VH-VL binders against a5use3. Designs and how they scored, part 19

Target 1, 222 residues: a5use3
Amino acid sequence: MVIHAIVPVKELHRAKQRLARVLDAHERRALSLAMLNDVLVALSYSPVSRIIVIGRDVETGHTARAHGAAFVIDQSAALNDALHQAAADIPDHAAALVAPSDLPLLGAEDVIALTCISGDKPGVAIAPAHDGGTNLLLVSPVVGWTFLFGPDSLTHHIAAARQRHLPVHLLRLPHLERDIDDIDDLIWLAQQPGDTSAQRLARMFLERKGAQLWQSSDMPPH

## First folded at step 3 (VH-VL)

Design s8 (framework fv_rovalpituzumab)
Fold by ESMFold2-Fast, scan of step 3:
Structure s8 (fold): chain C 222 residues (1-222), chain A 117 residues (1-117), chain B 107 residues (1-107)
Amino acid sequence: as target 1 above (222 residues)
Amino acid sequence: QVQLVQSGAEVKKPGASVKVSCKASGYTFKSYAMNWVRQAPGQGLEWMGWINTYTGNPTYADDFKGRVTMTTDTSTSTAYMELRSLRSDDTAVYYCARDIGYSLDYWGQGTLVTVSS
Amino acid sequence: EIVMTQSPATLSVSPGERATLSCKASQSVSSYVVWYQQKPGQAPRLLIYGASTRATGIPARFSGSGSGTEFTLTISSLQSEDFAVYYCQQYYDWPYTFGQGTKLEIK
């Protein structure tokens, strides 16, 4: 299977607004870029044939090119339109893997597992998010596919696959069920095993802003 | 060299429609969005919206929703902006401009649309 | 919508002097401000993006600064060709909005 990975990156100034109470604009941008770095590292060691980063920021473009990824300027007001834009130049028989830029615990082994469960025939493989969303989406082939990210996107993507008579394979990856969006996610990330760029930043933020972070958290203190 | 060439001046009556074209050359048309901006005589710039040249999906400013349609023809590298139900206060120079994600770097020469009874 | 307000409406200066043009946003736009120059009968020309980065081919006498809600375009050692109208634009959120312009004219 020839796989083109699509990594959509939200405008950095809009990113992680749920963290605005604790992290300033520079810190939120640094976190977003660190997570993008982690995702690109994982994809570079995976069996994907090409990585396409779609975004608008100059810094996002620099990060993508540093990892050998193609950078495409996002012309869209909404995520699904950006994904359709990025997918438009993927060859008709190739697969697309959508990996959000905010999954810093993504590993190459996760992509390999998703590819293995999908197999060689047309189909859809999904790693669900904890909130009923979609965190990894592999569509083979991607031609004719409609992206439906948003609230309840797991349900919508399953329905879309079935409407097109494509088998759906669900692969639950607990470490990828939590995209990093709010203060509780940031604290959780810092506590997980590993040493990714984003984890180093999260741990630094906890060290410097610990009391403020815990005061803003919905998580219990133990 | 990047060039955006727009269609010629138009004179329309109130209630009519006008369709302005913008032909792009010197770059890969689908790689950049096309914005439309107008300027009434002696006034400032007013953003109307933009179109995704890959998907054909437009995003319109609220003041123009319902009256404007933006389209593209990728085979000719041309963007179009149609404005309907014209009023005298729609008299303006209409510009297309290429969007590089963080600014409008190249602009068409402008198309004067005059709406008069 | 985000409102961009430019001041002054008209600035009269002599060649060789320095001009400072102001642009204020009704809410924070981070550094997502773009400056354009427009001469009579011509389309706008990109000068500065990201509040402070000069576009290709723009002379060093043009500089931009600011962040959040207050932005400045400075033109040092004014040349005759610099007398034009200058517009700021926020590229932070939909709809993308422009200031009303500052006309730079010879004193």
Scores: ipSAE 0.495, ipTM 0.812, lowest interface PAE 2.3, mean pLDDT 91

Design s9 (framework fv_rovalpituzumab)
Fold by ESMFold2-Fast, scan of step 3:
Structure s9 (fold): chain C 222 residues (1-222), chain A 117 residues (1-117), chain B 107 residues (1-107)
Amino acid sequence: as target 1 above (222 residues)
Amino acid sequence: QVQLVQSGAEVKKPGASVKVSCKASGYTFTSYGMNWVRQAPGQGLEWMGWINTYTGNPTYADDFKGRVTMTTDTSTSTAYMELRSLRSDDTAVYYCARDIGYSLDYWGQGTLVTVSS
Amino acid sequence: EIVMTQSPATLSVSPGERATLSCKASQSVSSYVVWYQQKPGQAPRLLIYGASTRATGIPARFSGSGSGTEFTLTISSLQSEDFAVYYCQQYYDWPYTFGQGTKLEIK
C-alpha cells in the first residue's frame, strides 16, 4: 500500500487556547511545534511514502521541510476542508493517513499496526480518540472520501465507510487516545514514559509552573 | 519562474462594473490563495479580500462586501476580481498577490482602473 | 478590524545613515507582521515576514523586530535604492490590514 500522510496544523497563534491560563503565547507556540516535530519523526520512520503538512505558519513550513515533508498552504477555514485540499496531492489509488499534529506519543510502530490491521484490500482503519473522535484515520484508497473530523467523528467516519462499502477496522491505541489540548492533557503527557520533544517541554513547564498547572487541573496534586 | 500577469488598464463610467484578471504561471495554481489589494493614486495599500484557489471560496473585506466578486478558472490558472457600482473613488491600481500563508510573496504588475464621467 | 498605524508618515535621511520605521497594531498580532517595499510605478516587494525574517534575496541591512503591538523595520547604511515607501501588514486575522505607509526620502 502506498500511503501519503496528511498532518494538519492549526495556526500557531490560535492553537492550544485552552492552555492560555497557564502558558503564554510563546510557550503554546513552542509546544505546538514540538508536538509537530514528534509526529513528523514518527511518520518519517513509518512505512508512509510521503508526508504532507498543511498549515499557514512559516515555522510550520520550516519544520515540515526539515523532515523532508511537503508543505501545503492551508487556504481553508475548517479542518475538513484543509484535509480535502491536502488530499488533492494524493494519487487516486493511494491511501491517505491523517495524523493530527498534537499526538506527541505517536510512534512508527503505531502506523505499522494500523496498516497491518487494514491489510491490502480497500478499507478504513481508525484509532479512536477518548472523546468519541478520530485520532488516526487510514483510508485506502482515498479517492471519493469525505473527511468528517469534529464532534462524534468516529461515528461519522464509520458511517462514511459504510456508504462507500468499505470495511472498518478499529485499533485501540491507549497512548494515542489523548490529543494534547488542555491542562490535564499536558500534565498527563509529562507523566507518560518516553522522551519526545513535547514531553521534555511539558516536564519543564510542570517543574517551573507546577502549582499553577495543578490549580488549573481536574486531577489531584502529588 | 513565478509570474502573475494582469489584464490591461480600463476606463469606466460611474455605475459600471470592471473585471480584472490575473493569470498565474510557474507554480501549481491551486496550492496558494490569491489576494486582491488596491491602491488609489498617491495613497496606501488597501486589502480587498482573498480567494481559496482550491475550493473557489472567497473572503471579502467589509468595505467591498456586496460590490465585489472574486472567482477562479483553474483550467487557465486565472483569478478574477469584479467590482460593481463603480464610483470615482474606486480609481486605483488593482493588484493580485499570491498568499503563502504568512505573507504575499509575488504580486501582479497592477491594473489601473480609472472611473471618470 | 485590526488597525495598523505607521510613523512617521515621511522620514528624511541621508545615504549611509540608519532609518527606523515604526508600525503599531490596535491589538496584539503576536509576530504576524509583514513589511513591503514599494518604489514608484512598481508593485510592492516582500521584505520581512513573521516580524523579523528576511525574505529571500533581501539584503542584510534590512531587519525587523517587535511582537505584540509594536514593530520596527530598521535599514542600516541606507543605499540610494532604499528610498521608497514602506508598508506594514498584519497577517494575524482577516481583514489583513495595512498601515498607511512611511515614505523614506533623501534629505
Scores: ipSAE 0.302, ipTM 0.731, lowest interface PAE 4.2, mean pLDDT 91

Design t1 (framework fv_ogalvibart)
Fold by ESMFold2-Fast, scan of step 3:
Structure t1 (fold): chain C 222 residues (1-222), chain A 122 residues (1-122), chain B 107 residues (1-107)
Amino acid sequence: as target 1 above (222 residues)
Amino acid sequence: QVQLVESGGGVVQPGRSLRLSCAASGFTFSSYGMHWVRQAPGKGLEWVAVIWYDGSNKYYADSVTGRFTISRDNSKNTLYLQMNSLRAEDTAVYYCARDHGIVGATYYFDYWGQGTLVTVSS
Amino acid sequence: DIQMTQSPSTLSASVGDRVTITCRASQSISSWLAWFQQKPGKAPKLLIYDASSLESGVPSRFSGSGSGTEFTLTISSLQPDDFATYYCQQYDSYSYTFGQGTKVEIK
């Protein structure tokens, strides 16, 4: 199948506010760009035909173009509207893969696994988030699809597929069940195996700010 | 003792290329983002480009986009600026500068080199 | 790009004077502003970062203030070593931009 990946990116000045207790605005911006870089690296080695980054910041656009991705200026205020805007540029018979910019552990093998479980027939494949959300969404074809990201989006996307008589394939990818959004996520990321740009940055933050980071965490220290 | 030493400047004709180097010592080069900043004779400072600690992210001033390429070799503690399609207005002293922030280069410049002069003239 | 404008462009002063240089950003940059001093033939030297934090080794007669769009560098009692050009620089977002410079000259 021909797959167009969509990577939505929130405005950088509003990014990762749950980390504001420990990371200043520049550190949060660096983390967001590092995670975007990791996602784009993974997608560039995956079987996707094109990558579309949708966002508003100049830095986001430069990062996208550095990886050969198209950059689309987000003209909406809501995530689902931005995804609809990006999907409008996808050819009628192509599939769309939605990958959040805050999954720094995404690998090309994960995208391959999702395409394999989906197969060649029309359908929907989902990698769920730990909180009942959707972290990877593959829709084939995407034409006529309605995006329903938000609280309980896993349930909503499954229902949307069923209403369209499309098969749903659920693939658990434990390392992708946790999007990086708060202090506990940042600590978890630093402790996972791997060497992505965001992991290196998270480890440096933990080394420099360890006591403050753990004091702000709901997880017990190791 | 942080030290940055630029080299590679000289006189070059319009349309040609030149590569600048910046040799870093006295700190863990691979942990810091690096910048190039230039200054035309008798004029003010102009930011040129940045590269993150691992080379994973790069940004350029609009005036040099598509013509200049920033790169680094962490094994040699060296920063580079490849300058192609040079124009008279690129004539300047070029400084390398260390970003105070580690990894993602998003802070101010805490250390500067002495600069290397590039003159683009026929 | 965020435009940085300094005033005055040139300032004549005597030793012992209080010198004030203003820097204005075309949009809010919070406190993400640095001040640099440059003497003829030399590289710039960091004086102040985060709008008001004095760099280690810089004399206490230098101070910075401001946030948002309006920033000030003050030299409380000008010394002979202070005749130089001063630049403000924003690091709120790429592309980084400098003010045009303020030359502090004798007389």
Scores: ipSAE 0.005, ipTM 0.545, lowest interface PAE 10.7, mean pLDDT 88

Design t2 (framework fv_ogalvibart)
Fold by ESMFold2-Fast, scan of step 3:
Structure t2 (fold): chain C 222 residues (1-222), chain A 122 residues (1-122), chain B 107 residues (1-107)
Amino acid sequence: as target 1 above (222 residues)
Amino acid sequence: QVQLVESGGGVVQPGRSLRLSCAASGFTFRSYGMHWVRQAPGKGLEWVAVIWYDGSNKYYADSVTGRFTISRDNSKNTLYLQMNSLRAEDTAVYYCARDHGLYGATYYFDYWGQGTLVTVSS
Amino acid sequence: DIQMTQSPSTLSASVGDRVTITCRASQSISSWLAWFQQKPGKAPKLLIYDASSLESGVPSRFSGSGSGTEFTLTISSLQPDDFATYYCQQYNSYSYTFGQGTKVEIK
């Protein structure tokens, strides 16, 4: 299976507005770039043949090129349209792997597991999000596929696969069920095992802003 | 006061190796991306390599890819450039430069070291 | 790589003159451009960033303008301390690239 990974990146400052109470615009941008770096590191060690990053920020382009990834300027306002744009350049017989830029605990082994459960036959493999969304999506082949990310996208992607007579494989990856979106996610990330760029940055923020960050959290300090 | 001090330059024969160091002080080194920039005698500036704050991202100019390795030791506030398979065209003053951006190195150079001369000749 | 071309390569000027240096990028770099001053035997010094923002401590006679592919550095009234080589540098994408430099000489 030849796999082309697509990593969509939202506008850096707007993507993390739920963190605005404790992180300024520069800190939110730094966190988003650190998470993108972590995703690209994982993909670089995975069996994907090519990585395509689609976004609008110059910093996103620098980060993509640092990993040897292609950078495509997002010409749309909507996530699914951006994915469609990126997928248009994927060869008809190749698979597409969609990996969000905000899964800093993604490892190459997760991508390998997803490809193994999918096998060599046409099909769809999904790692679900905790909220009923889709955090990893592998579609083989991608030709003719319609992306349906958004609320309840797990259900929508399963329905789309069945409509096209493609088998669906679900792989539950607990460490990837939580995308980093709010203060509780940031604290959780800092506490998880590992030493990714985003984890180091989250730990730095927790040390420098500890009282303010915990006061804004729904989680107790211990 | 931000200071960057390069060391390790000298005269070296073609095909050999040399390691440059850059000692940083006066700022939180672990929070900044760092660059190496060189300048051949009487010529202009040429960007060589970049390393992000935590060492996670590294990128090189095509002219040095496969021969040079950038690294850092945040516990010692030191940046390194390992130069292998040196060529006459690598002769230059090598500058250590701090990226203005925090964490990722995607901005301009706000501070420079004084440079260290590397001469590759037989 | 993005190619940066400066003009002129050299210019001779007198104290009090208005000096203009131009920098052209081979493709759009938005406003991601810095200007540096370099004196013989010294490291470069940042003057302007984001095409038009004056670095702290740099005299107000220095100004920058432009966006996209055309950029200008202006010294409104040249002082003796300003005889140096000036470089533009893009930070739109890796590899970072510099112009070839413009030498501002006395006569």
Scores: ipSAE 0.000, ipTM 0.465, lowest interface PAE 13.8, mean pLDDT 87

Design t3 (framework fv_ogalvibart)
Fold by ESMFold2-Fast, scan of step 3:
Structure t3 (fold): chain C 222 residues (1-222), chain A 122 residues (1-122), chain B 107 residues (1-107)
Amino acid sequence: as target 1 above (222 residues)
Amino acid sequence: QVQLVESGGGVVQPGRSLRLSCAASGFTFRSYGMHWVRQAPGKGLEWVAVIWYDGSNKYYADSVTGRFTISRDNSKNTLYLQMNSLRAEDTAVYYCARDHGFVGATYYFDYWGQGTLVTVSS
Amino acid sequence: DIQMTQSPSTLSASVGDRVTITCRASQSISSWLAWFQQKPGKAPKLLIYDASSLESGVPSRFSGSGSGTEFTLTISSLQPDDFATYYCQQYNSYSYTFGQGTKVEIK
């Protein structure tokens, strides 16, 4: 299977607004770039044929190039439209893998597992998010596909696959069920095993801002 | 008290190499991004390069890309700039500067060193 | 690269004057602009960050304003210690870029 990975990145100055209570705009920008780095490292070791990063910021473009990825300037500003733009030049018989830039625990083994469960026949493979969304999406072939990321996107993507007569394979990957969007996600990330760039950053935030982070958390005390 | 002290400047011929060092003290060096900024005699400031706190990300000005390499040794609290294929237009006072962000290097410079002069001439 | 243009390049002023320096970016940089002061033979010193935030220890006579592409640094009552060159700098994106500088000199 020839796979083109698409990594959409929001404008950095607007990134991670749900963290704004404890992280200033520059800290959120640093976290977003660290997570992008982690996702690109994972994809670089995976069996994807090409990586396409779609975004607007120069730093995003520089980070993409450093990992051998193509950078496409997002002309739409809406996530699903950006994904459509990136997918437009993917060959009709090739697969598209959508990997959000905010999954810092993504590993090459996860991509391999997703390709294995999908096989080499037409189909859709999904790693669900904890909130009913889609965190990892593989569509083979991508021709004629409509991206429906947003609230309840898992349900919408399953319906889209059925409409196109494609089987759906769900792969539960607990470490990828949580995209890093809020304070509880950041604390969780810091506590997980591993040593990704985003994890080191999250741990530094806890070390320096611990009281403020815990005061803003909905997690129960130890 | 935060201190940054540059060294390694001097007179060097075009095409040669020179390595600058910046010794940091008074703060947890491993937690901050660092930059190099230069200023040609009588001219304005020009950003040269940045390195993140853990060395994972590095970015360079187009004018030095492929010729200069930024690096750091967190165990020695020292920042480096390896300058290869030097040109007359690289003549400048080179400052090291601390990024305000204690994680990524995406903020402004809150502390600067005294600078070290590099003169590229024949 | 984002181009930063300062005006004026030089200005002459007297102690007690209100001084305004303007900085223009070639594209939007939100509020991610800093102002630095540099005295002859010395390294630059941070005055203002995030366009309008006063750095700790900097006198309150210094203030910054603006967003997007147009920014100003104001010194409300110029003191002898304020005769220096001032630079704006964007940190919206790498490569970081500085304005050409504004020299504030004695009238």
Scores: ipSAE 0.006, ipTM 0.542, lowest interface PAE 10.1, mean pLDDT 87

Design t4 (framework fv_ogalvibart)
Fold by ESMFold2-Fast, scan of step 3:
Structure t4 (fold): chain C 222 residues (1-222), chain A 122 residues (1-122), chain B 107 residues (1-107)
Amino acid sequence: as target 1 above (222 residues)
Amino acid sequence: QVQLVESGGGVVQPGRSLRLSCAASGFTFSDYGMHWVRQAPGKGLEWVAVIWYDGSNKYYADSVTGRFTISRDNSKNTLYLQMNSLRAEDTAVYYCARDHGIVGATYYFDYWGQGTLVTVSS
Amino acid sequence: DIQMTQSPSTLSASVGDRVTITCRASQSISSWLAWFQQKPGKAPKLLIYDASSLESGVPSRFSGSGSGTEFTLTISSLQPDDFATYYCQQYNSYSYTFGQGTKVEIK
């Protein structure tokens, strides 16, 4: 199947504000760009036919273009509207894969697994988040789909698929259940196996700000 | 603590090549993005090029694109600028500068070297 | 590229004066702006980052303000050590661009 990936990116000055207690604005911006880089690397090795990054920052655009992705300027005020804007450019027969920019452990094999479970028939495949949200969403075809990201989006996307008589496939990917949003997520990321750009940065933060990070976390030290 | 020392400047004829080096010390070089910035005699500052912490991403000013190549050797804590097809307008003091940001070099310059003069003259 | 324009290009001032330098971006750069001081024959020195944050070790008489397209650097009481050229620099996007510089001269 022909798959167009959509990677929505929030404005960098608004990104990762839950980390503001420990990370300054530059560190949060660097983390957001490192995670975007990791997601784009994974998608570039996956069987997606095209990558579309939708955002507002020029640095986001430079990062997207460096990986051969198209950059679309977000004309909306809300995530779901931005996704609909990006999806409007996808051919009628093609599938859309929505991959958030804050899943630095995403690998090409995860995308392959999601396409495999979905098969070549119309349907929806989802990798759920630990909080009841949606972390990966594959919709085939995407034409006529309504994006419902937000609180309880897993439940809402399942309902949307059922209303359209599309089968839903759930694929549990533990390493993708946790988007990096708060201090505990950052510490967790640093502790996971791997060597992505975001993991290197998280480990540097832990080394340089360890006491401050652990004081702001309920996680036990590694 | 942080030190950046440029070398390799000198007088060179138009159309020739020259390679600048910047030796870094006092910090973990491999964590930081690095920039080259130049200043023509009596003129203002002009950004030349950037390289990310691991060498994965590089960007250049339009005035040098296709002629200059930025590179780094993290095992030697050294930044390089290979300058080909030099023109009189490339005459400037060349500074290496450390990006404040870790990983992606998308922030301000918190440390600068002393600069090395490149004169392109017949 | 984002064009950075400083005003004035040159100003004459006396010790104790309040000095303001303005910097205008051709498009919004949020707060992604730094101010540098350069003395003759020396490398630039960082004074202000993120439009208004004072770099460690820089005297408190220096302050920055602004967002979007209009920015100012203020020296509240000019000292002899402050006669220099000042540059604004945007880091919102590559290519990074500097203002043309403002030379602060003794009156």
Scores: ipSAE 0.005, ipTM 0.494, lowest interface PAE 12.7, mean pLDDT 87

Design t5 (framework fv_ogalvibart)
Fold by ESMFold2-Fast, scan of step 3:
Structure t5 (fold): chain C 222 residues (1-222), chain A 122 residues (1-122), chain B 107 residues (1-107)
Amino acid sequence: as target 1 above (222 residues)
Amino acid sequence: QVQLVESGGGVVQPGRSLRLSCAASGFTFRSYGMHWVRQAPGKGLEWVAVIWYDGSNKYYADSVTGRFTISRDNSKNTLYLQMNSLRAEDTAVYYCARDHGIVGATYYFDYWGQGTLVTVSS
Amino acid sequence: DIQMTQSPSTLSASVGDRVTITCRASQSISSWLAWFQQKPGKAPKLLIYDASSLESGVPSRFSGSGSGTEFTLTISSLQPDDFATYYCQQYDRYSYTFGQGTKVEIK
């Protein structure tokens, strides 16, 4: 199976606004770039044949090129439209893997597991988010597919697969069920085993900001 | 207290390579992003490259992309700039500078080294 | 890249004068601008960050203002130690860019 990964990235100046109370704009930009780096590292060690980053920022383009990924300028405001734009250049027989830029615990082994459960037959494999969304989406082949990310996207993607007579495989990956969007996610990320760029950054924010970060959280301090 | 000392400058022929070093002291080097900034004789300042605290992210000015490589050794508190395929327009004083940001190197420069002169001449 | 343009390029002033230097960005950089002072043969020194925040140890006669695309550095009462070249620098995004510099000379 030839797999083209698509990594959509929002504008950095608007990223992670729920963290604005504890992280300034530059810290949030740094966190977003660190998480993108982590996703690209994982994909680079996976059986993905090509990585396509779609976004609007110069720094996002620089990060993509540093990992040997193609950078496509997003000509649409909507996530699903950006994914369709990126997928348009994928060969008809090839699969597409959509991986969000904010899953810093993504490993190559996760992508391998997703490809194994999918097999060589046409189908859809999904790693769900904790809130009923979709965090990893593998569609083989991608030709004719409609992306439906957004609220309840797990249900919508399952329905789309059924309409195309494609089997659906769900793979529960607990470490990928939590997007890094708010302060509790950031603290959780820092506490998980591992040493990704985003984890190191989260740990340094906790070390430097101390009590202020914990006071803004629903999680107990350590 | 905070000190940055550049070395490795000199006269070099076009097309050759040169490696600059910046020795850091007086702060926890491994916690800060670092930049290289240059200044051609009689001209203004030009940003060259940045490296994050852990080496995970690097960005370059278009004028040096593909020719220069920034790196660091946190165990030696040293920043490097490997300069390949040197051109006459690379002639400048090269400064290392510390990013005020603790990790991501996305802020202003709060400390600068004294600079090292690189002259690219035939 | 974001283009930074300073005015004037050269300014002649006397000790005690109020000096104002302007810096313009080709697109909005919010408040992500720093001002540096450079004396001949020396490295630049940070004066102002976040457009208006005075760096520790910098004399209070220095002040910065502005946001978006237009910024100013003001020296309220010029001292002999202030004759130097001043640069603005944006850190809104890579690539970081500097103004061309403003040389403050003795009148």
Scores: ipSAE 0.005, ipTM 0.567, lowest interface PAE 10.0, mean pLDDT 88

Design t6 (framework fv_ogalvibart)
Fold by ESMFold2-Fast, scan of step 3:
Structure t6 (fold): chain C 222 residues (1-222), chain A 120 residues (1-120), chain B 107 residues (1-107)
Amino acid sequence: as target 1 above (222 residues)
Amino acid sequence: QVQLVESGGGVVQPGRSLRLSCAASGFTFRSYGMHWVRQAPGKGLEWVAVIWYDGSNKYYADSVTGRFTISRDNSKNTLYLQMNSLRAEDTAVYYCARELVGATYYFDYWGQGTLVTVSS
Amino acid sequence: DIQMTQSPSTLSASVGDRVTITCRASQSISSWLAWFQQKPGKAPKLLIYDASSLESGVPSRFSGSGSGTEFTLTISSLQPDDFATYYCQQYNSYSYTFGQGTKVEIK
């Protein structure tokens, strides 16, 4: 199938506010850009035909273009509306893959697995988030689809697919069930195997701010 | 080209109110955060207030909190500053400035300013 | 609020001189600092953003450096058009704050 990936990016100055207690604005911005870099690297090695980044920040645009992705300025600021804006120019026969910008452990193998479980027939493939959300969404074809990201979006996307008589394929990808949103997520990211841009940055934060980070964490030390 | 034009300045008595306007053109106004910055005669620059692109968040300098209200009308490409309970120390040239959304959130464009004089 | 202090407050210089203006923040602002030039009766004009990035159209004789709490604006070879007042501004956190200004005047 021909797949157009859509990567929505929140405004950088508003990103990762749950980390504000231990990371300043510059550090949160750097983390958000590092995670975007990691997602774009994974997608660039995947079988997607085109990558579309939708956001508002010029730095986000520069990062997108550095990876050969198209950058679309978000006219709406509401996630689902931004996704519809990005999807509007996708060819009728093509599929859309929605990948959040905050999955720094995303690999090309994950995208390949999602396309394989979906197959060549019309359908929806989902990698769930740990909290009942949707972390990867593949819709084939995307024409006529309505995006429903938000609380309980896994349930909403499954219902939408069923209403349109599309099969739903769920693929558990444990390393992608945790988006990086709070202090515990940041510590977890630093401890996972790998060497992504975001992991290097998270490990640096642990080295420089370890006591402050652990004091703000709800995670056990091991 | 990007253009910001302030209006509404003038002479006003202490304790009274005045509303400033900033007319924006040459860019997608609804996509940018907007600021008010003032400068008292012969003095330095003082930040006054910000309003986010969608009007959801507003922040004020301590010196004007509770007295000034920032607002915007995206359908008219216009930024406003409602100034209540004016004091002599509010006398200044008031500039509107655009926050460069997506880069570093510094001011890339300024209007030419409108003078507010609070005196009797 | 983060307090911004500039030094010197006034500087007398001749064409061709190297001019340096310092800006100090009362707490770390990382690199979230801009420099503006203002001429009498005119709005401020952006020169430098992110402490060291030169705005498009600004002459290369202007440069910025620093991070954390200490920042410097340098004009390598002062030109007649550079006699003006210069302001630093932090955008690390609201309330945004400006330095008191440095007036660069002809000797």
Scores: ipSAE 0.000, ipTM 0.416, lowest interface PAE 16.4, mean pLDDT 86

